# VH-VL binders against o60147, part 267

Target 1, 175 residues: o60147
Amino acid sequence: MLEKNKYLYIFRHIQTNQVLLSQGNVLKKTALFQLPYPLQKPVAPNGMRPAKLRKDHWVPLLKVEFPNESMFQSVFMQLLNYRKYRSVQPLTSDLLKLPIPVRRRKIMRQEVPNTIADLADILNKEKFPENSVRLQLSDKSDSEYADWPPSVQIDSEEIKLSRGFREKTTVDEAR
Below, E stands for the ipSAE of ESMFold2; O stands for the ipSAE of OpenDDE; V2 stands for 0.75 times the mean of E and O plus 0.25 times the DockQ between their complexes.

## First folded at step 13 (VH-VL)

Design oa82 (framework fv_lerdelimumab; at its last look DockQ between E and O 0.07; V2 from the best seeds 0.00; counts 0 for: pae O 9.9 > 2, placed apart)
Fold by ESMFold2, look of step 16:
Formats: structure tokens, sequence, C-alpha cells
Structure oa82 (fold): chain C 175 residues (1-175), chain A 121 residues (1-121), chain B 109 residues (1-109)
């Protein structure tokens, strides 16, 4: 079987901390479909889907290298579905007590820890070979959101790029 | 007590549109995800769509994607299903269902009595 | 293809024990719920979280799960238990979030 892509890239929004999952090291506009459908005013502060991708608003959260494309595709699909599943769950009592704008912000702030926990849950259940999955974080303290299985080897180096997973070009600095 | 009441079913020709409503009472409607589930005559249950508590997330079965639109109005405690480009295979009783959200599965603890949609020439 | 497979029909003698099974890969990571549907009626939840009974469901209904299989057991079957029974699950690997089994018609003799 031909190998296509074995890397998962995850981005977070610099203000809302919402999460986007990506097959590539640069976000495509289609990733915005993972954000909630715009209701009244789809602006970045309230976390609704914007009309255009603003690359300066999304920074690396983590990168995962799988042994092969099949394992990547399985985990990627499951992560997307875990997020969909969470998005339609009933509100808990503590969320119901909050005014709607505060509630939405709290839900958005849970996306980083929830996504990391869901990734670890999937990897624990899939029983991948020991040390076969390499995880690299932008902030290594984020590994504390989950208990990682023996299959995961956490890279000692953090992701150092401030925007995408590609090195920043000089053209971007003129803005 | 929790009640879900569907309405808007009827007999329509293929290619036409129909809008279903589900009136909810007896619970805090705006805190729950809501589902449509259908059952063709003599057949099993088929999940159709789900909408999040505030209506900002919507997901559909492949068989209806692009033709059906789920929506809600939390001020009226009402769930909707807009069904466009209807086909004969859409003939079914349509139920709205409430998900209680207990563990890692789906727990449709309350269902409406259903409304029949018949699509035929 | 994320399917939940159920036997189409089972029979039980009045007062005896019957087990209805539901099988699929999604059940390895999802709990199952079970719904009873009598003719002309909406489904009624009888088991959730694979092995929990909602309030008002008789003690003769119980559930279990192991691997990719969930089971609904009715001990001391009554005439009113004659119905169709459906399982469902969350499917994290497929295109649909909610998957139902094809249903099992229980006949009480």
Amino acid sequence: as target 1 above (175 residues)
Amino acid sequence: EVQLVESGGGVVQPGRSLRLSCAASGFTFSSYGMHWVRQAPGKGLEWVAVISWDGSNKYYADSVKGRFTISRDNSKNTLYLQMDSLRAEDTAVYYCAKDEGYSSGWYFDYWGQGTLVTVSS
Amino acid sequence: SSELTQDPAVSVALGQTVRITCQGDSLRSSSASWYQQKPGQAPVLVIYGSNNRPSGIPDRFSGSSSGNTASLTITGAQAEDEADYYCNSYDSSGNHLVVFGGGTKLTVL
C-alpha cells in the first residue's frame, strides 16, 4: 500500500483557544468547516465560523507522527467524530449557570484539553506498538491533560514556529 | 413531564418540500442536543440528523445530506426539519428524540409519537 | 461500514429467559442503549450505558456487554414484552454519529 500522509497537525486559535485538525502543516480554508455554524455574527471572539481563514489567528498546538497513513486516517476520523459528539452533548449544570457569552467562551476553552484527552483515549484503545507514535507539542505542559500509552513517545523539543508548521517568510513581516 | 410532539407530515410528490416541527415541553429545551430519527414502514430505525443546544453544530446522515436542514428556535422550544427534494425512500415516520447524555453512547430517553411522511407519485 | 447486527427474530416461552444480541465494531468503544418498540408506538428506552435500567423499567430487563457485543436479557418473559428491540451506539470511526441495529422481533409464546 502506498504511503500518503502519516502526520496529524493540530492548531489552536490565539484568542479563543478553539482547535482545528489538519492533514497538512498549513491550514486549508476547508478546516473552517470544523467551527460552529455562524448564527448572528460570525466573528472570531465568539468562535463562530468566519468567512475567511486568517492564518495569523491560528498557531501550532501539536503534531503527531504515525507509523503509516492508515493509522493516521483512523485517528484523524475518530478525533473529528469525538469533537462532533462533544458538540451535541447536553450542557452540564455548571455551564447552565453561566450567561451565554461566558458559557460559549468556557466551552471553547475546553477544546484544547478535550482534544488532547481524546487523542490519548483513542491511542490507548487502538493498542499501537510501543514507541510507534511520536508526539511533539508547542507547550510540553499540555501533555499533562492526558495519560499517554506506551505507544507514544513525546519529543523533547517543542514546536518553535509561531504561526504555521512552516518557517515564517520575510513577506509576512511587512504587515 | 417531558413531551415531544411532531407535526407537519403528509403526502407529497417526489421533488417537493415539507417542513416538520417538534414542539418540546417539560424540560430545559435549550440545554439539549436534539435528533431526528425515521422509520420506513415495516423497517428499522434510521438516524437522520442532530443539532447542538444553541443550533451552531448540525450533522446529518449521508442519505439526507444536502437535502434536509435541521434547525431549532429555543425561544419557541421547537425543533424543525426542512426536507427538500423529497424522494420515495424518504417515506417514513419521523420522530424527534431527546439525548440525555449519560456516558460514551447515545441515550434517547424521550421520543415523540412521530409524524408520517409519504412520498409517492 | 459501521453496522450493528441483530438477529431478525427470536422466540421465548412465557416465563422463560431470552437474550437478544447486538454486534458491531463500534461497541468496542461505545456503550449500547436498547429500545423497545411495540406496534404503532414510539421506541422506549429500556437499557442505557450497556447495563443500566431507567426508572420504571422492570427488573427482568438487564444488559451486558463484552468486546464488540452487547446483550439485552429478559428474565421471566411476559406477554407484554413482545416487541421489536433495537440497539444503538456512537460510532467514532464512521460517517454517522448514531448507528442503530436492524432490530429483533421478540415473540412470546
Scores: ipSAE 0.811, ipTM 0.914, lowest interface PAE 0.6, mean pLDDT 88
Fold by OpenDDE, look of step 16:
Structure oa82 (fold): chain C 175 residues (1-175), chain A 121 residues (1-121), chain B 109 residues (1-109)
Amino acid sequence: as target 1 above (175 residues)
Amino acid sequence: EVQLVESGGGVVQPGRSLRLSCAASGFTFSSYGMHWVRQAPGKGLEWVAVISWDGSNKYYADSVKGRFTISRDNSKNTLYLQMDSLRAEDTAVYYCAKDEGYSSGWYFDYWGQGTLVTVSS
Amino acid sequence: SSELTQDPAVSVALGQTVRITCQGDSLRSSSASWYQQKPGQAPVLVIYGSNNRPSGIPDRFSGSSSGNTASLTITGAQAEDEADYYCNSYDSSGNHLVVFGGGTKLTVL
């Protein structure tokens, strides 16, 4: 099991594409509070905060390895701030003219690219040493959502997390 | 200048019906959701209903669901609230409010002056 | 019984600072808005998105949020600030989409 202290994991919901940030490869229940919508029944398919964390509904989007925990903490907090900032931005006229459910869905679809872009922006500003940050993506094409600074080394290997937030093992591959 | 003007309030007996109107001006009415919010005398604000820009989506508070109907005529820049089976507890000033918001929710940037509905035997 | 809880009444001396707090689970994820209501008048938006002021609202009004709380702060209270203040947030309980606090009556002494 990988040490969690210097690892940022970003997960997306398989249905809504909502995004959760995690320190380490295991989502905590409290991560749900990152979502901008209150608890509701039914859960995530309607684009609301699920009442419970269903780990099997979340898949890894990317993994970032930092040189140390301090750098991780800095970036993690900034990501949360970016999200918060975005959440309080006025809706555009184009969004406002949409029915509420449609509006919500459209906003949620933007969470993945926005989060990736935020991460890149933060890293660009931090000016970390060259190749000091290792980025792994579940889908390499997601790296195209942003321009990455020299501090970021994009790993050719895909992230090796499965649903349930555990490392893939040979046993898992055989199933 | 944004203006919202409610009308149609009055005194009615329980079980009767009343239709409220809200005339909007100063903004593109057809581009925004609209809300009704009411306030009983000496009490706080209570959300009543919302209608989407095109009227395709409507949501109601449980307290009025099945009795009240929100609607709109974009050609007339008018919001409506049809209130049926009125009860004493429906007595309130009824405000129409313009929808606005963020990704994390919405708020009301403009309110009408309200129209008083009194349900009394 | 409201999903958002406010103190029913608070007082502030003229020129002093007062904070009105709203508490509820919906505030953990939804941005709060605040409305000022004077007697016989309609509510007026004073803060939205936790800490945004509409045009025409004095800069002495500010908002903040933490956890399941949101606060409206008036720095340097004026006599005209005496009013009822309501917090508001989005609610997805299925009963309402919008919830208001019970309101706080602010008295300026």
Scores: ipSAE 0.010, ipTM 0.573, lowest interface PAE 9.9, mean pLDDT 86
Fold by ESMFold2-Fast, scan of step 13:
Structure oa82 (fold): chain C 175 residues (1-175), chain A 121 residues (1-121), chain B 109 residues (1-109)
Amino acid sequence: as target 1 above (175 residues)
Amino acid sequence: EVQLVESGGGVVQPGRSLRLSCAASGFTFSSYGMHWVRQAPGKGLEWVAVISWDGSNKYYADSVKGRFTISRDNSKNTLYLQMDSLRAEDTAVYYCAKDEGYSSGWYFDYWGQGTLVTVSS
Amino acid sequence: SSELTQDPAVSVALGQTVRITCQGDSLRSSSASWYQQKPGQAPVLVIYGSNNRPSGIPDRFSGSSSGNTASLTITGAQAEDEADYYCNSYDSSGNHLVVFGGGTKLTVL
């Protein structure tokens, strides 16, 4: 009846540039298990506490539309696998020279270009039909982090939502 | 010189637990990911587990997931593998290995000598 | 079991060239590394990143890759090259982060 889960929603953190992947247009608390580093400051006496989901701190990065749920599931699983690989990837020599707090900030900031590059790599390996996958970005310049295959169609219209992928009702619109 | 020294292997009964250690020297231990790789007698190499440089990320082979726990103490330059619910098929020489990066991927540049774990009745 | 395929055994005459091959889907997206293992010893890295040789490894060892296949070549095999050789890659499919070939026993005649 209904074709579910043909959209991949990718969010970025406004302060750290960390990335979260979601099957729905609203982030669930369980998505925080994707993060290697806590977002909250340490609290005495127990040190760093687990991150809380603050939906106002996550903004849209990218939305991917697939022609069917099977293609969505394949790409989504592979992208999660790439994030697992990257979380244990050896550090480059430039990162090794940095103090730990600065090193962590650089690693976190790289999640945006890395996620986009990994998505493109997956789509280049899969032989999807021409123009069958639609990308809509919040900032079209982010598409420059990768070379895209013929299966990908980049939407001319950017995502204009300030928080999440849901539209907000305003007083002006209720007129 | 880089050196990895495993310890803690021995003979244990099925269903019991054993903890392996790997003492590292000659490199900045806290900056590199560490792995456990095993080899059953007369068989090939099988990857077991990885832990990231700061211990924040850990992953396991499906055959040991839920039974083995990898950990590290960067203040002591030591890697650990806690092995619970041991089975006969876990009998192997266990190697600790240091990872290293290259532009097209990553590899194991140094290996320990290995420690033998025998799970036998 | 291994997710990379290697022939279990190969032989080469002293001074001749031998090629050991490794095949698997993970090699389409990541390079292979090769390890030499002698009886009772730990593995030793001989090639990484498809065709890079670590310090101390003789120049008779070289590597190549194409598609889903990687190869280790020993040009002018010596007696001390007799060993088991394992290829290794990482796997984005999610079954295992790191995969090994089943190993190839090289006999130098």
Scores: ipSAE 0.686, ipTM 0.835, lowest interface PAE 0.8, mean pLDDT 85
ESMFold2 (binder alone), look of step 16: mean pLDDT 89; pTM 0.925

Design oa83 (framework fv_lerdelimumab)
Fold by ESMFold2-Fast, scan of step 13:
Structure oa83 (fold): chain C 175 residues (1-175), chain A 121 residues (1-121), chain B 109 residues (1-109)
Amino acid sequence: as target 1 above (175 residues)
Amino acid sequence: EVQLVESGGGVVQPGRSLRLSCAASGFTFSSYGMHWVRQAPGKGLEWVAVISWDGSNKYYADSVKGRFTISRDNSKNTLYLQMDSLRAEDTAVYYCAKDEGYSSGWYFDYWGQGTLVTVSS
Amino acid sequence: SSELTQDPAVSVALGQTVRITCQGDSLRSSSASWYQQKPGQAPVLVIYGSNNRPSGIPDRFSGSSSGNTASLTITGAQAEDEADYYCNSRDTSGNHLVVFGGGTKLTVL
């Protein structure tokens, strides 16, 4: 059987900057359980239930290609654990000074730099072969949130998809 | 002065439920994560559960997952632990603990006095 | 495994130096904290962030870390230092977010 599940698809919410991790190029509703702060919707403002998944509200942030499924699973699980830790970690003094609504918005905005830093931390800890992990970003400047190990090759071409990883290009960037 | 005061412990039969409370004072309760840590008689410390500063996120040790529920009421400065389907191995002193630190590491700067839960037939 | 390993017991003569060690892979990427617990009492934070002391903790307590190992050192041990000592760290690799060591019982002779 063909090796599959070599790609980690990372999405960013267009309004809140919150991040979702996916094993496939299409988000599943269950991915919403990853969110530290549930998205508000007009009909159910209590925030206690998972919001409806609006796939058009999630754009590509980063696509990670691994040489095999074992490496993919290891990094994916560790990144989910980092995300879990961050959702309950102590707040920095600058966040503690902010009113609760402003504080929450700033925490959500920091998910992009935090996810990139956490991914780099995991890859620096793991001893993968040189140039074995390929990163393709929607905004290449986001790679500057971290120092990358020799195992990582950053693609010079940015992801040009504007609505998730759904659109296939001639080169099939979303496969 | 930071104070954490636990209550609600007691003797209960296996399969029954018990709810623990932790009353907090001396700090802005709504700005800090809170934890439950337990200690069986003569044994070491075991982390049980955490709840984020605003109550949006909760995580549990595998040994209690599905049976215990952590919650908080920031308007009352109170932390709770609802313990369902209690087992003999849940017998322990339960401590309420306040977290502190940053993303690079955290620690428990204040602990309550503990409340004893004994599960016996 | 993300468990933290401590020796169950250690002894030190009054006025001498003792080092209590904590070992685990989580310590490679996170700082250790140390707690003192006397019989019938709640734990008390004595060291955080590997080598910071809270106010009120005597200066004879210090910490250090290297690789996967963290150590708590008590220089000039006093009788009142007899207690159980626990290390603690975050764990981002396992199912538990917080991991404690098994504890070390310090006896002051």
Scores: ipSAE 0.680, ipTM 0.841, lowest interface PAE 0.8, mean pLDDT 85

Design oa84 (framework fv_lerdelimumab; at its last look DockQ between E and O 0.09; V2 from the best seeds 0.00; counts 0 for: pae O 7.0 > 2, placed apart)
Fold by OpenDDE, look of step 14:
Structure oa84 (fold): chain C 175 residues (1-175), chain A 121 residues (1-121), chain B 109 residues (1-109)
Amino acid sequence: as target 1 above (175 residues)
Amino acid sequence: EVQLVESGGGVVQPGRSLRLSCAASGFTFSSYGMHWVRQAPGKGLEWVAVISWDGSNKYYADSVKGRFTISRDNSKNTLYLQMDSLRAEDTAVYYCAKDEGYSSGWYFDYWGQGTLVTVSS
Amino acid sequence: SSELTQDPAVSVALGQTVRITCQGDSLRSSSASWYQQKPGQAPVLVIYGSNNRPSGIPDRFSGSSSGNTASLTITGAQAEDEADYYCNSRDYSGNHLVVFGGGTKLTVL
C-alpha cells in the first residue's frame, strides 16, 4: 500500500497515444475520466473516452518513484493542471485548417512528449533533493523529450510491464 | 427539446427501498452518460451517481455506495436509481442530469425538475 | 474527497458587476461549470468549460479560471439574476467523480 502511494505511472494508449496518469502500477477505471470526453458513446480510435478500461490497450510509458506520497500528490496534480492548461489553449491556424480527424490525431500524437516535458518542467520547478526522484522509462529514448533536473535519477533499467500490466515479452519489446 | 422527467419519489421509512425513474426525450439517450444529483432541503447540490451511455460503467458517491444502484434502459430512454437501505440523510430532491463534456471536464447541460424523496420514521 | 468552496452569500447592485468565486484543488485539473438555481427550480447551466455560455444564457455571464479558482462574473446584474449559484468540477480524488461547491446566494439590490 505504501509503495503504491509514492509511485507515479504514466500510461499511453497503444493506438491513440493518449496518456493516463496513475497512482500505482494498475490503472483504475476512474482513470478514464482523465480523458476529455464524457461518458458518451465513444469512438476510441479518434481519441474518445472508451466505455470500458481495456488494460490491454494501455502500456506503461514511465514510472516515477517519489520520496513520499506528498511529493507524488503535488506532481500528480500539477501534471493534471498542465493537461488542463493545454486543453483550453486555442488551436493554431495550421491545426484549424485540418479536418477534424486529422487534427485530433495530430494533437494526440503530441500527448506523450508533452506529458514527459510537463513532468520534467514540474520537477525542475519543485527543486526536490538531488537523486531523490527515480525515473524509469519503458523506452529510454523517451527521456530525450526533456531535460531532467538533478533531482531525477534515470534508472538504467526499463519498465518490465507491457499490455495488461504483465511482464514484457520479446514480442512486446519489438513493438 | 430535451426533457428529463423524474418520478418515483415519495415518503418512505428508514431501511426501506425506493426506485426512481427519469424519462428522457429530445436527444439520443443511448449516446450519453446520465447522472443523479440530489439536494437536501435547504442544502446544496450533491452528486450521487453516473452511468455510462451503455451502462457498462457505474460510479457512485461514497455516501450512497453499496446502497444505491444506477441503471438504464436505452430502449425505453429511461434512467433509474434503485435506493436501498434508505436513511434520513437521503432525504432530498433527486435530479437526473444529462452528461456532457469537453476537453477538460464534465458538465450537466440539462436537468430534470427533480423528484422529492423523504425518508422519515 | 475534494471540496469546492464558495462564499455563502454575495450581493450586487442592479446594473453592477459581481464575481462569484469557487476554490478547490479539483479546479487545478478540471474546468468549472456553473449553475444557476432559483427557488423551487432545477439548476440551469450558465457556464461550462471555464467560459463557454450555453444557448439562451445572456452574455452578461462569463467565466474565468486561475490556479485552483474559478469565477463566474455577471456584468450588469439584473433583478432576475438573483439566485443560488453552484460551481462544479471533476474530482480526481477517487471518492467523488463530481464535486459541487456549497453554493452562493446572490442578492440583487
Scores: ipSAE 0.021, ipTM 0.573, lowest interface PAE 7.0, mean pLDDT 87
Fold by ESMFold2, look of step 14:
Structure oa84 (fold): chain C 175 residues (1-175), chain A 121 residues (1-121), chain B 109 residues (1-109)
Amino acid sequence: as target 1 above (175 residues)
Amino acid sequence: EVQLVESGGGVVQPGRSLRLSCAASGFTFSSYGMHWVRQAPGKGLEWVAVISWDGSNKYYADSVKGRFTISRDNSKNTLYLQMDSLRAEDTAVYYCAKDEGYSSGWYFDYWGQGTLVTVSS
Amino acid sequence: SSELTQDPAVSVALGQTVRITCQGDSLRSSSASWYQQKPGQAPVLVIYGSNNRPSGIPDRFSGSSSGNTASLTITGAQAEDEADYYCNSRDYSGNHLVVFGGGTKLTVL
């Protein structure tokens, strides 16, 4: 039996450039747990986990089409783990010279290129059939952050926000 | 010289709580992720938890998730492990460890001497 | 599989060469590190990044890797090398960030 294709959706924050991974084309509230936990602050520092999801703050970065659930789940888990490892890595000496808010902002700005590089690294190590994985980007130049294996076909058409990810809204929710 | 000194171990009944501390010196504590690793008597090493440089990211082994809380105070160069709902299988020597990190690998370059936690009725 | 597999025990005659192996899928994407643990002591790093020795580790210790297997080799084993040896790696596919092998008890005869 033919299983339906499965998509990995990756979102970018419009201001911080942080990245969220999603199994669906609409972010769920639980995706916020991928963001750092705000510690002992009256107000969460910039880039920390907010109290609620603002879907208008998160725009499409890329999506990846897999031929089946097993491939999707393997790549999704590995990407989450790559991000966890990056979050606990030692800081470089140049970051330590910066005030903490500037330091955090600089770290966050690397999430897009790092996530794209990590995705490519995972796909290069997997033994997927040639052209079995389709990649579509909101900005095709972002593919230049990595070298892609023969298993990946990059879509020539960029994602547009109105036609890309998000579920259709109902008439009542459009207000 | 890099030093890691654990404290707070002891004998405790099942269902009770215990808080471990790890005092760090000889390196820039606030630039490193810090780990807890445990070893049950006569058994192998088991990773327990890690915390990011500023304490904003925390990850746990499945065996302790929801019961243990890792934390740090960078102003005191101290790592903590709050252990709640302790079970007999949590009996172990608990080590704090510094992760130097390597792009293609992983290593703990410095370990404390450990503190023994015994969970017994 | 996210497990790292080691033989539970190995013996070597004094002055001879021994190899301790560590196998697991995580090693395809992560370098192995090796730790020596003597009774009643904390682990000590002896090899990192598959084949690098920290300062103070004798050059009779070396490491290698191929595919999903990492090896620790002790050339000219000495009595003080009698210990438990653990490998570890990152685990990108499992629920745990860090995985250790079950350990190998080395006995020097």
Scores: ipSAE 0.719, ipTM 0.844, lowest interface PAE 1.1, mean pLDDT 86
Fold by ESMFold2-Fast, scan of step 13:
Structure oa84 (fold): chain C 175 residues (1-175), chain A 121 residues (1-121), chain B 109 residues (1-109)
Amino acid sequence: as target 1 above (175 residues)
Amino acid sequence: EVQLVESGGGVVQPGRSLRLSCAASGFTFSSYGMHWVRQAPGKGLEWVAVISWDGSNKYYADSVKGRFTISRDNSKNTLYLQMDSLRAEDTAVYYCAKDEGYSSGWYFDYWGQGTLVTVSS
Amino acid sequence: SSELTQDPAVSVALGQTVRITCQGDSLRSSSASWYQQKPGQAPVLVIYGSNNRPSGIPDRFSGSSSGNTASLTITGAQAEDEADYYCNSRDYSGNHLVVFGGGTKLTVL
């Protein structure tokens, strides 16, 4: 259907807490280019990260349903740019007190609250219709990282981690 | 006192390479993102590239992507711009600039004096 | 990638008030900063985050913003204020992280 591109799927890394954004419910290898720090391998000699996508290491964080594809594209692009700005910002004095490996782990750990806060900031600046944007979280307490505008409706039901973002099968729908 | 001093500019032929350096002092260089901004003769300012505090993230203007490489050496407090496959439209004064975050905005609180790159045959 | 729009030139009489404007959709989501550039010199930050002045910048310089427009105001212009003025902002919607205005040449008569 023409509506498939109205969903934003956000994944979290189980070890580092790093975040990946996806237009589909399954991560593509190219999503790894969003990451500032290597997960498992050093940077390749030719300047490429030797990145293999370990799908089992990424779990659902958040699913966002937009009113239409145009609004989805606008928010998705802005969220990617917010992440770029954050990646080059000055370090706070608290981070400077930490050894580099510990500092990087603390920065990575903040990607979840930062991504949620950035999403809310973008949605607060956009004037979408009331209750037109639907959020479904894996852990509903993560919604507390931000104040949401009237355009946002948060689902009471959490995403089941065992299924990822996979759609309900015919059997699941009958249950 | 914060100082940024660029060097490496000169006259080069199209298709050649040139490397610019920016020596930083007076602040904790390793804590800040650093930028290159250029200005063609008689024209306005154009952002070129940025590098994160540890060099793990780099972003470029579309006009230089694939040709220019930004890098840094935090042990030497030095920023670099490797310019490959130079074109006449790359002729400009190149400024090294320090950024500072502010709420929803970004600004360059300190600029170097600039170094002139002239690409001509 | 979107640029910010500035009028190319403006004039002001010595001691009078002048306002230089900067317009673009990026300003709806990001504050503007302003730079003064004199011939043969590097740009100097004069205003950041709407109306904040760095140390050493005279209080005659002020800023404001509303919607997609940012303004730099010089109240009681001096001869030394004659320069090119550039605005910049982040662009959350574009491919470039930083966008600049085309610059405004201020002539003090």
Scores: ipSAE 0.718, ipTM 0.855, lowest interface PAE 0.8, mean pLDDT 85
ESMFold2 (binder alone), look of step 14: mean pLDDT 89; pTM 0.927

Design oa85 (framework fv_lerdelimumab)
Fold by ESMFold2-Fast, scan of step 13:
Structure oa85 (fold): chain C 175 residues (1-175), chain A 121 residues (1-121), chain B 109 residues (1-109)
Amino acid sequence: as target 1 above (175 residues)
Amino acid sequence: EVQLVESGGGVVQPGRSLRLSCAASGFTFSSYGMHWVRQAPGKGLEWVAVISWDGSNKYYADSVKGRFTISRDNSKNTLYLQMDSLRAEDTAVYYCAKDEGYSSGWYFDYWGQGTLVTVSS
Amino acid sequence: SSELTQDPAVSVALGQTVRITCQGDSLRSSSASWYQQKPGQAPVLVIYGSNNRPSGIPDRFSGSSSGNTASLTITGAQAEDEADYYCNSRDDSGNHLVVFGGGTKLTVL
């Protein structure tokens, strides 16, 4: 549920450069369904994503604070859909010249600049109040991937987020 | 010449399964996302599913999610739609469609002739 | 799922201009594309990316967009233009990646 949440967290995979979107301070195993390329082969015949999330393999990319829950929900849903559009888009001629494994790595490396550009695009299309959205980046140079609207203030304070938040499942004793 | 040829349609009872195929030629099949779009008799177009260039990503309309499975075989230039737990409301002409969409929009530049699926008892 | 809104029917006299409209919030952020469908046939792309024409499509077909509305204009309608017309776009805020309009039946009188 998105009740009372005003924060969007985006995490980057240290090896592949793929990104995960999170609704606040918890990075759940279900976030793995966002990945355009799975980190390992499917285990189950029904096509389920891997059950294991390694928090030490994910680092914070950015954090966005919205003025209210409604604005957060709007931007979060649009950003998820932008990721889906990109995952099924036609390949450019430059990518077709590359062997499949190299091609996939190049696509994955573009996830960071693409996600930042998509976030800025969504925020430019929304009519939010001036300076109402606070953006914190782990690497401030990543702000250069886009032109930001007047609604966004890029925070000078360095992002102080844990590297990852793994959802723990508690199984009750069966005997 | 770009060509998409669907096959596999027919009459089937509710709860049964059917698999549709779409044979593609005249373009680099493995470079494009491929879609299924359906049209019930006398009704409008309804998007059904899409599959990415290598099959790693698949998305479905809510009406078919959990019942239909899209897949592709790039070595055979063929797109598939596995339809399970069919319902009367799945009765439609099913079109295979190639997209050429970019970040500003999605459009289908080529369509197959369609294959009719009739779900009736 | 959310769909784009189109009037179900419109008529135009031979040689006259007709405008078919498509409305929805997804059009504020995404371009519309237009398809012509004749009875018993597959849809044919006539306009993409708001106002681009595929090769082989007559220049009497044009598109435009403003706010949440996209339009297909046929200047000097011919008998062969009688068909159903559908618009589509991405749905950035919805559960579907692609949405279609309900279709407009064009009758050439």
Scores: ipSAE 0.692, ipTM 0.841, lowest interface PAE 0.8, mean pLDDT 84

